# Ledger of designs, part 1: miniprotein binders against Uncharacterized protein C1840.07c

No score or structure here was measured in a lab: all are predicted.

Target 1, 306 residues: Uncharacterized protein C1840.07c, of Schizosaccharomyces pombe (o74480)
Amino acid sequence: YFNVNQLFDHEFIKVFPNFKGNVEAKIKYPTVVYAIGDIHGDFPNALDVLSAAGVVSPVFPHEWTAGNATLVQTGDVVDRGPDTRKLFRWFNDLHKQAEKHGGRVVRLLGNHEFMNAKGDWRYVHPGDKASYPEPSEENRIIDWGHSGEIGNLLLSEYNVTYKDNTTGSHFMHAGLSPEWAYREETVNELGKELLSHFMSREKIPEYLEDFWAIEGPMWYRGLAQLSEEEACEVALNVTKTLNVNRLVMGHTPQFHGIVSRCEGRILLIDTGLCSAYAGERAVLRISQNDTDSIVEAVYRGKIVKL
Positions, changes and structure headers below are counted from each chain's first letter, unless a header gives other numbers.
F, E and O stand for the ipSAE by ESMFold2-Fast, ESMFold2 and OpenDDE, each averaged over both directions (binder to target, target to binder). V2 = 0.75 x the mean of E and O + 0.25 x the DockQ between their complexes.
[cut] marks letters that were taken out.
The coordinates of atoms that the task and the answers printed are left out; those that the model quotes come from them. Centres of patches stay.

## First folded at step 1 (miniprotein)

Design A1
Amino acid sequence: SPEDLRQLADEIRKLIDEVQRAIELAEQGDPETARKLLEEAQEKIDELEKRAEELARQGNPEKARELLERVQELKDKIEELLDRLEKES
ESMFold2 (binder alone), alone request of step 1: mean pLDDT 81; pTM 0.761

Design A1e (from A1 with Q42F D46Y E49L K50M R65E Q72A K75L E79Y)
Amino acid sequence: SPEDLRQLADEIRKLIDEVQRAIELAEQGDPETARKLLEEAFEKIYELLMRAEELARQGNPEKAEELLERVAELLDKIYELLDRLEKES
ESMFold2 (binder alone), alone request of step 1: mean pLDDT 74; pTM 0.614

Design A1p (from A1 with K36L E40F E43Y K44E D46L K50A E53L)
Amino acid sequence: SPEDLRQLADEIRKLIDEVQRAIELAEQGDPETARLLLEFAQYEILELEARALELARQGNPEKARELLERVQELKDKIEELLDRLEKES
ESMFold2 (binder alone), alone request of step 1: mean pLDDT 82; pTM 0.773

Design A2
Amino acid sequence: DEKELREKIEQLKDEVERLEKEARELAEKGDPERAKELLQEVEKLRDEIQEALDLAREGDTEKAIELLKQAIEKIRELLDRIEQLKEE
ESMFold2 (binder alone), alone request of step 1: mean pLDDT 77; pTM 0.693

Design A2g (from A2 with Q40M E41L K44Y D47E E48F Q70Y K74L E77A R81L)
Amino acid sequence: DEKELREKIEQLKDEVERLEKEARELAEKGDPERAKELLMLVEYLREFIQEALDLAREGDTEKAIELLKYAIELIRALLDLIEQLKEE
ESMFold2 (binder alone), alone request of step 1: mean pLDDT 75; pTM 0.661

Design A3
Amino acid sequence: TPEQIDRMANELTRLMKELDEAIRLAHEGDYDEAKRIFDEVNRRLEEIRQEADRLADSGDKETAEKLIEQVNRLEERLQEILEEMQRRE
ESMFold2 (binder alone), alone request of step 1: mean pLDDT 76; pTM 0.701

Design B1
Amino acid sequence: SDEELRKLVDEIQKAIELARQGDPETALKLLEEALRKAEELAKRGNPELADELLKQVEEAIRLAKEGDYERALELLKQALEKIDELLRQ
ESMFold2 (binder alone), alone request of step 1: mean pLDDT 70; pTM 0.584

Design B2
Amino acid sequence: DPRELLEKIRELLDEARKLAEQGNPEEAKRLLEEVQKAIDLAEKGDPETALRLLEEAIRIAEELARQGDTERAKELLDLVKELIEKLKEES
ESMFold2 (binder alone), alone request of step 1: mean pLDDT 62; pTM 0.461

Design B3
Amino acid sequence: SDEELRKLVDEIQRLLEEIEKAIELARQGDPETALKLLEEALQKIDELLRKAEELAKRGNPELADELLKQVEELIDEIRKAIRLAKEGDYERALELLKQALEKIDELLRKIEELLKQ
ESMFold2 (binder alone), alone request of step 1: mean pLDDT 69; pTM 0.615

Design C4
Amino acid sequence: SKTVTIEVRIRSDDPEKLREALERIVEEAKRLAEELGIEVTVRVEVEGDTIRIEITIRADSEEKLDEALKRFLEEIRKLAEQLGAEVRITVERE
ESMFold2 (binder alone), alone request of step 1: mean pLDDT 82; pTM 0.797

Design C4s (from C4 with T5I E7L R9Y R43E R52W E54V T56Y R88E)
Amino acid sequence: SKTVIILVYIRSDDPEKLREALERIVEEAKRLAEELGIEVTVEVEVEGDTIWIVIYIRADSEEKLDEALKRFLEEIRKLAEQLGAEVEITVERE
ESMFold2 (binder alone), alone request of step 1: mean pLDDT 82; pTM 0.797

Design C6
Amino acid sequence: GERYLVVVETDSPETLQRVIDEVRRIAREHGLTVEIEVRGNKVLVIVETPDEETMREFVRRLEEIAKKYGAKVTVIEVDDPEELEKLVEEALRKLEEE
ESMFold2 (binder alone), alone request of step 1: mean pLDDT 73; pTM 0.664

Design J1
Amino acid sequence: DPEVRRIAEEAVKKLAEETGKELRLVEILEARVEEYDDGTRYELRVRVRDEDGREYEVEVEVFVDPETGEIRVLSVKEVE
ESMFold2 (binder alone), alone request of step 1: mean pLDDT 78; pTM 0.691

## First folded at step 2 (miniprotein)

Design C7 (from C4 with R9T R11E E23K E34K R43T V46T R52T R58E E67K E74R R88T)
Fold by ESMFold2-Fast, scan of step 2:
Structure C7 (fold): chain B 306 residues (1-306), chain A 94 residues (1-94)
Amino acid sequence: as target 1 above (306 residues)
Amino acid sequence: SKTVTIEVTIESDDPEKLREALKRIVEEAKRLAKELGIEVTVTVETEGDTITIEITIEADSEEKLDKALKRFLREIRKLAEQLGAEVTITVERE
């Protein structure tokens, strides 16, 4: 699928009279995309800022109120806080509600989802474990496996990256190097393979080692931590390769709010909103009408243009 | 959301008439999507002198869906009359 305006460029005109196939264009106006970064088991803080942004109701049961908008959660729902099961169920329910209104809730895999699937539980909150019936640890192993509620959700509905064509925005958990941007069409497939191997407690194949490595899609901090000059060089390369206007990522905490780098090509949305990190609570909002994009950080009681 | 699919088949020996029909249908889809805040997907297939356009409308209410359907059908009928083209329309609700 592609933007409707592209149907009327001269290349479409050249092809049309002899076309023997299929052309698809999806038209949706107005388009609004919200994004929330790392939640780390903190339902009250996620609810606080999502309700402030008008994405969900502040009144129980906190249903979807964003109509035809898209919400992107960029991974790391688990660890540090106790509300893991509640959060995964809530986002799954919000996704079903949003679809009824022409919206969607896109949910991405973070490195902590992979860690929990693998059995690396060093950051699991005691309250998360206590949310399971006894024997709690055995029941948690089952839940994060192929046939478990969480494990099945992650394998069937979660991806590593998401591209919103309407706004020209690419969403990821950590970051993409130029090497991985070039291989972007395989990133989701490789991520699903890795997740399945981790759930099986199997040694990963050699070709998946680079994917999970420190410079791989689940860990890369270059766009967030390199100097402005170096990060911008990477961002210009990556945005050109992916054919997008901006890259949106969590993973590297920005405790004072959402950070924009490289003239808006890099948006860092992990604000450490979990009580364990005590960062600012923020939601990214991208409003798209025709050719215009307005990019904003939404906090309780204020909106800041980026 | 509620969904309705409109399939429009247009026959013409003149490729310009087929292009004009597609442009007008897409322009109507853009206008309705913007005015009503709905999602419209347009899929096009061509075979010889025939173009088949599938329009899928998704709306958060039955009222918006009905408004969009009526406006599309009105424009398609107007299009058929103005171009003098043979037009077949099928509507499926889900």
Scores: ipSAE 0.006, ipTM 0.397, lowest interface PAE 9.4, mean pLDDT 84

Design R3
Fold by ESMFold2-Fast, scan of step 2:
Structure R3 (fold): chain B 306 residues (1-306), chain A 99 residues (1-99)
Amino acid sequence: as target 1 above (306 residues)
Amino acid sequence: SDEEAREMIYEATEVAEKMGDTELMKEVIQMAFDAAKQTGNWDVAVFAMEQALLMAYEIGDRRTIEKAFEYIIKSAEDQGDLETARWAIEEMKLIAEKM
């Protein structure tokens, strides 16, 4: 779009000799989007990599340090680890902080948020349950219901999908089949209806059964698990339908770090960062200007271009 | 001292960036221009103005960048540096054209 050297004339360089070197990186890529996948109740590991990426302070109380950037968390904050309540509160506070700086923290629904709303607690850590006063189970049911702190937060602040128009990036927990990509505009509405029905412990209407099915938006693994050739056919169809450059998703663990497929059209960011999975701790970073983008995986002590 | 002023501006800049605090960044901009006006040392003034512009670009909106250049223009005029004031006006035109 513009060259930083063309922004500064000879008189500018004379007056501000160090300015070009200090400002060049900041004005060359004015838009930055970070994404973090499945956390599964592991606050220390989420903090470790978010602070390594410069998104949050490593010093308590671990506040927002990413200025006007966007952070996307692609769901599955709950289960396996104990820090669920702390994580939901922390991300909510980070969003309020980011807004003051022209940034945002986008928080998305994963299948484990739906499972906990539904009362399927097979994967709940004992420490999560113990975080509630006695009677802990009853108080957890209330917290994940319509009037609870978590339940209200999920219904009012969380969506199933997020599209960043500046980078042309689509974010969600699992993935969209070509059939669901064609219906993408219904996904957030249907997801919130399903979540509300699950919180009410009522039988879901027939029109929501396909949404929650194994090929539905909360469970689809095709982009992560199909052969490279088949996944690319799906990705080309879905990116065209959604009018985006790339699809970013968690849900299917990639234990050795962030995986790029199909010339960057698929970015798999669930690295199993929770201690239960013992995967790599990684944050996706997309840096964008009017002409190009840089896509990177950020780890503690190294950055890898994707 | 000039060295203490530079250290203070640098530390304030680093804290503002780390915290992502837009209001603190605006305070650092003001602190930097105040230091530039008071120092009489051109190297310190240049460093201070450089930190102020870095903060304006960190905030990341065109209106804030324009405000930072308005502060530079006023500071340069107040110091009698009409050449720097004219340069800053021309740079604002270039930013408006490209952004």
Scores: ipSAE 0.000, ipTM 0.173, lowest interface PAE 19.1, mean pLDDT 81

Design a1 (from A1 with K36L E40F E43Y K44E D46L K50A R51E E53L)
Fold by ESMFold2-Fast, scan of step 2:
Structure a1 (fold): chain B 306 residues (1-306), chain A 89 residues (1-89)
Amino acid sequence: as target 1 above (306 residues)
Amino acid sequence: SPEDLRQLADEIRKLIDEVQRAIELAEQGDPETARLLLEFAQYEILELEAEALELARQGNPEKARELLERVQELKDKIEELLDRLEKES
């Protein structure tokens, strides 16, 4: 046997000052869940903050370093920035790596994934298109279809929502109204069905119209944009219906960092980290043990308790 | 195309709704959320401006000019509202 403190002597800690803190957190809080919001094609900025949080190596090839932790990416990997294909491949590889260590990378669908699947490319960066061999637009259509690399990943590996039972945290791209929280058991099935119809360039069935509407799971901004009082009423209803302690969402940018509302029941993690928005680069970290949880925003060079 | 012009018009309408929402939030005592919405709208409008200019270049000058005018009006309004929020804090 060995003593953990002897492995991380004072000389080692000075070279890797954040490493001992991460190890100590895992000992005191055995369950750690990280979450990153909207990336919008910006690999360097995603890498910057995920490496700062200790989720991935800052050294190429930027492999998984978070052991048995969970990372949740809440959608909107595509649009605005050029690194779409690189990001989807990277997250897929990180998931395979994480599984070998007892961890996982959960990847959610954002509204921009649906937009690209249906052929609405108004926000696609020229560098994204240029990443495909000629004929580039035709090859991009194929890649976002049922048999394409990205299309197949989205249909087989991605969901609309994710519930982490250990921390009592529900993850979504945009938000869930009380109506959709009540129907949460249908959300992933309806989302995948809609995605398939969009990939086929089919008119959507009437029963999917409410799902894609402004008050639907892919667009709902109420938890982020209603007054504190009104957002709290919604959050208390939704957390009770879902049997969770907190709701974590992207979609509605918070350019000055991660925002907590309603005493931690609402966590807004889309910080506009893409260079096009020049927002703060942040990762949410939830650390859980049998008695309590610590919820923090991780930035490069600082950690803020929420 | 006519479809492209319609899609742009729809997106401009959505952005107008977002700006109106920001005004309502500021009036209701949430200027911080209003500022964040307006900063987001400021980035959105730059992309819509680029799309309107490209559609004008493709040969529908009358309709594209109309959409570009709406985009410029929104851009000016967003800048006005952000300046007002800064001066009132």
Scores: ipSAE 0.000, ipTM 0.241, lowest interface PAE 15.0, mean pLDDT 85

Design a10 (from A1 with K36E E40W E43L K44A D46E E47F K50L E54Y)
Fold by ESMFold2-Fast, scan of step 2:
Structure a10 (fold): chain B 306 residues (1-306), chain A 89 residues (1-89)
Amino acid sequence: as target 1 above (306 residues)
Amino acid sequence: SPEDLRQLADEIRKLIDEVQRAIELAEQGDPETARELLEWAQLAIEFLELRAEYLARQGNPEKARELLERVQELKDKIEELLDRLEKES
């Protein structure tokens, strides 16, 4: 017999208000998947909500505390905020820790990772550049290239999409049109090819142009921005094609928290948590057993069923 | 909600002040800092537009529309200023 109320006193719950909820969910639902959207260089805000959700320790060195759970980060770690290098290292270390407990940290490519690989640095925070020793710009070019720490990490560890079969959830940075959902088997391969070409500062082959276009996997906003009726039509098509229950995406900010559309088939998890956008800090939690699933938005001090 | 509309209005006001600061910097002979500030403003305006659209969907379409009009005016001004800086360099 396991009683979660016997594990946590009132004082513990005051400090870690969502921790008890996470433990309760894990006991009832053996599979738990967390997801965090666009971070944009803001380590303090990412830490705040991930620790509130019980994914990481609020105490330095902010280690993995989610056991055998999966955490998915849906891209756009870079730009706008200064903590880019720290965040990439932190998530890489969290993945290594999670593996020891039977969990994982899945990390996806966002359009801003491609932009930085390409040398489009319009949105790079001065503090990101200053994190490199002088000559800082040249050292940043090296780091985002094929043999650099970040460049190598993106090519070897990062994907464009991730499907969690147990929950029936498909994770992406921006969105997938019906056309790209039909071609989903090619998405990770084409994305890595594009990323490599961008790092080489080469003209991209014609067959990669549609991938990077506005309706492509890195930019598509249709599921987030189309009317409810039109978005549902797309979502029903895409979920059927991918054989999943839900689509989870960032890229299109929802400043008041995680948004569910089309009876939970669309989950918009980019809440603009970076200080530059001042949106709500939220983590998605999907809890699954043999018969049931619970989908929730986790904030510091509250949990909202979606 | 009224609180959400007030917060959006306050953020638009702050961005207007940042654009005005960029104009002043360009006039004072610092067009590079002006360009950086305008590029940040251009990013911020995109997300304010999305927030205004979200609030319109939540049942305050008239008030959100007024804020969206202000956002679009500011977006046009930022594009005009960036174009001017490019032509003057």
Scores: ipSAE 0.000, ipTM 0.164, lowest interface PAE 20.3, mean pLDDT 84

Design a11 (from A1 with K36D E39L E40F E43Y K44L D46E E47W K50A R51E)
Fold by ESMFold2-Fast, scan of step 2:
Structure a11 (fold): chain B 306 residues (1-306), chain A 89 residues (1-89)
Amino acid sequence: as target 1 above (306 residues)
Amino acid sequence: SPEDLRQLADEIRKLIDEVQRAIELAEQGDPETARDLLLFAQYLIEWLEAEAEELARQGNPEKARELLERVQELKDKIEELLDRLEKES
């Protein structure tokens, strides 16, 4: 019997308090999926919790350290904070690094990505605008368009939803109603089509109006805000339709940490980690083997089973 | 600070030595555990190489070189152990 605990009995653990738990998870569970919710332009806080979770190095240049794991970012990288360009570049680089180790970084579209693409900049931080050379607003319009760095990344690399078959987990920015779960196979196509129309400043076709509506995939808050009984009724319907064990979403802030509802069928991971929201910094970790799954919230210096 | 980074490098070198010893022990008793630990050690190596680059950037190239030399020893040991495990499968 080898005791892995003996590896970590020194000063290194004071810097990386969750490192030992991550090692044990990697040994016992061959599939690990991490998820981080709404970042809203806050690179230091995203870095703080991703490094605490062992996903990235706390040491510059903050490279991928999660091997063959999957990291899912559930949208809303932009707005509120200043670090938008840095964050999009960082996640893109992390995905390239992860691929070399058999891992991946899945990046999803949030409603704020669509808002910025369409020119609704009411929540843009002055530091984000200042990150562009003069004329800064014109250069930001270009960057969020079809030919821009961010615009091209969103159209080519980003999806609306992601299903992880190994863990049976479906990831989304806001939530899926039963109606949209039934239409899930169209969601990524319709979302990319809408994004393209927004970038072109075109009037959207009538058939895309329901997608962008309050009950649509980019805005739906039912799973997060309905009573436990009602949310669980929706979750049981949606998980059955999608053939998954759980639904993971951001968008609706949970300021005291990650929330589990309906016996783990709903995981709310937008913890308001941006300094503008003053929430908790958290990463979801799902560890899977042939017989079992462990679902945990990883905080700075603390891991909580969900 | 640069001094904090030097102290961190010293602790990392100790961790490398512990991982090497743990891998050697595991290979003698449980090849499945040894394989899992070797895979973990490969992830650790990537992080340690990034740490060495940071030490060099902070003006501590001697410590960075020492750390990279220790990391290379761990890489060589991992390759040797993986080759041995494959031959025994």
Scores: ipSAE 0.000, ipTM 0.250, lowest interface PAE 11.6, mean pLDDT 82

Design a12 (from A1 with K36E E40L K44I D46L E47F K50Q R51Y)
Fold by ESMFold2-Fast, scan of step 2:
Structure a12 (fold): chain B 306 residues (1-306), chain A 89 residues (1-89)
Amino acid sequence: as target 1 above (306 residues)
Amino acid sequence: SPEDLRQLADEIRKLIDEVQRAIELAEQGDPETARELLELAQEIILFLEQYAEELARQGNPEKARELLERVQELKDKIEELLDRLEKES
């Protein structure tokens, strides 16, 4: 008899360990959405899991291979690791490539993007600073400002949240309280206003204070940290308000892989993939057709149904 | 890049060869395994046809043709095997 794994060459499986799962998703489910959480300047680990998931080529220059799929990066590309500039450029290029195939790369603002725009650099890796010509700190200030490469990308192409209508999935960096879910239509506008004020080193207007506060969209940990019972109460309220099936967020590390709470209404995708955290490398995959959805955690060498 | 797509096409061609070989071997001793392998091969074929379209879009029509020709050989073999499995019992 044959083991079904014998259908695949060993060398092919080393390069594409999740190929069978990707084939099944592409054939049975025409809409596929991938999501990756907090990267924190770790290009090798982001590349490793995105290539394992079939989103990008494992071969330099690591181009888009996901066709018409959507990839969502839920913020916190910067800090802890050295590869910040490389990662922002790479995701920007992947978005341009994806659009040519009817796909897209959605990129969200995390609290660490706001902190760097504001000039709070306590978590910046020395290698990130060294990526700039001397005077390195002055050139980094320019790059994260209104006229800089990163600053301009964040203001023009990044949002705070993203709703995928086909799968009924709402993506965010940290979490949305019931109050902020009710105000969701204002979240992206308020976030961009705050980001611009931080880049200008200006005192923020009073109406933006609640947005940046601990219970605000950039910091809220309730869905990740409240008891299962309390988190489910919040999630049921928020999913009803947003008219979605699930909430997907990073920000609160889950070191053993992607976590599902409240019967799939909460998906925690910050797996601490940066080497500084010693977590797991994981990508979320949501596959949808007219009647059904499959939600999976993709790791190198295995796929786990959530 | 076009070069990356060509490299991937070569790896996929090797996969097609292995699937075809596995089906032929299973047919000799285990018709249930052969049927299971035929189902997997049909799913792989659909992916490879989509991938060939992508190769053509990226400016690699010759590699797309090579892949589609190989895929067609596998499709013909699958149709022959399915027909025989239905006639045998």
Scores: ipSAE 0.000, ipTM 0.215, lowest interface PAE 12.4, mean pLDDT 82

Design a13 (from A1 with K36Q E39W E40D Q42L E43Y K44E D46F E47L K50E)
Fold by ESMFold2-Fast, scan of step 2:
Structure a13 (fold): chain B 306 residues (1-306), chain A 89 residues (1-89)
Amino acid sequence: as target 1 above (306 residues)
Amino acid sequence: SPEDLRQLADEIRKLIDEVQRAIELAEQGDPETARQLLWDALYEIFLLEERAEELARQGNPEKARELLERVQELKDKIEELLDRLEKES
């Protein structure tokens, strides 16, 4: 469960009053899955809400405190903010720490990871570029390539989707149409192939065009944007095809916090937490036991049942 | 095709109107609705950029580039306005 030493830190409890609630929930619900959406280079805001949720320590070096829980980051770590390299290293380190406690940190590819691999740097913060030694642009190209720290990490450890069988939750960056849900077993393979081609600066093979298209897994917004009735038709189809209870996605910003649609079958977790967007800072928490599940949005100082 | 390019131009015009409406709402004391409209506009820009990339692959790279340059200018203005709204909220 949480690092036991953190439980007796009076300074930690004083600053993060929902910490006791998180501990109590873990006792009653042995399986806990946290999820955080689009971070866009904003380490302070990601740290703020992850520490509020009890996932990481607010004290440097901000280590894993969620015991055997799972944390899912649904992509778009890069762009808009300056802290890209710091964030990728931090999440990689958190994963190694979590494994020692029977937990895990699942990290997914967002469309902005693909864009940066491709060399489409329209959204790169100057501070991100400045984090590289001169020649900074050339060193950034290397870092996002096959042999670079970030490029190698994305190819070896990142996937497009993740299914948590215990909670019946399917995590994705943007959304899956019924067509792509039917082809879900190919999604991670095709995504890795596309990423590799982008890193090589090669023309995309024809069979990968639909994957990267507007209705593809990296861009699909139907679950987030269609009317409630239409989104529910899609969600019912997709959840049945994937054999899950819920679909969790980022990509389509929800400024006022995490949004639940279709009786909890759709969870929209991109709250625009990056400071440029001034959205709410939120973490999704799914708590599961043999008979029940609780789905909550965790904000600093409050928890909202979804 | 010329028809696809006209559709993109029309969508850019609608997007400009949406941004103008957001500015008017913020000036009238509704920054929350303005922020929502600006985020919707950025989302539409991402869709336009993807369509422009598809047009470039179909053999219209010069025209796609011109549209992307106009879209980038609009995106920069939206980001500036979002930053201003954050500072005032």
Scores: ipSAE 0.000, ipTM 0.180, lowest interface PAE 17.0, mean pLDDT 83

Design a14 (from A1 with K36A E39F Q42I K44E D46L E47F E49Y K50D)
Fold by ESMFold2-Fast, scan of step 2:
Structure a14 (fold): chain B 306 residues (1-306), chain A 89 residues (1-89)
Amino acid sequence: as target 1 above (306 residues)
Amino acid sequence: SPEDLRQLADEIRKLIDEVQRAIELAEQGDPETARALLFEAIEEILFLYDRAEELARQGNPEKARELLERVQELKDKIEELLDRLEKES
């Protein structure tokens, strides 16, 4: 008999109570998807909650411990905090580790990734710039360009949206309006084209202007900010168009934890976990089997059913 | 277009209201909610700045420039207020 309770001694469970809960859930629900929102250059806080959730090891070098699960990061790794390069490398390494176990780490583009690609660095932390050898600004321009480590990573590995078919969950950075939900098949292609044009410091073609606009996929706040009634009308339309059960997004901070709207059709997972925002540190966990799903917010020391 | 300029002006007015709400919340002893609103406003300002600059280049440079100046002024005020809140915490 394999007894999961015997794997975790009293001291380990006190420090990582959610880790045991995640292992038990996975035994009953073979598919598990984790999601983490906006990190904004804060490696210690991202590590704190991901290790509490059992996604990564609390022991250096903080390797993947989630087996065949999926982790989705919904963009905005950069800006406000100093750990940008470290975070991009860490998530890339976690993905390679996860693949060896039948899992994956899905990484999405946020509006701040596009802003950094286009050279709008108003929100870049001094520590991020200082992470580059002198001349630091020139080296950062190269790194965020087509031939740079980050630029090449964003173009080759990152998408705008991700659909998990097993759980029926659609992940995005900001939100999708009904119009953009109908155009979902074009979203990742248009996003990559825009990103490439921004890296080239070129004026964008007119057909990309709507993509970057306030109602576009990188900025839309309607699902997070409209009244419950209006947001639910949008969510019902969008979930039907995309053929999913729920929409998961960051971008609009929820400082007291993960928020569920429209009977779970909208999950707002940007909890402002970076130290600058001082919000709750949370990871979304979706557990699925043939008959049902469990949707939970995982915090340090507690799990809340959504 | 005239509709784009009006939408931009309306968004600027909304952000001014959000900044005013943030000031009121900080004065009432809720600096955390104030900080949250200011961070939301600053991200929206970045987008509006880019749109105002593009409109200035296209066909209505005088009106677009006026809106760009308002966006720049609001951005400076938000950044000043955020800096003050962080130093006073």
Scores: ipSAE 0.005, ipTM 0.311, lowest interface PAE 12.3, mean pLDDT 84

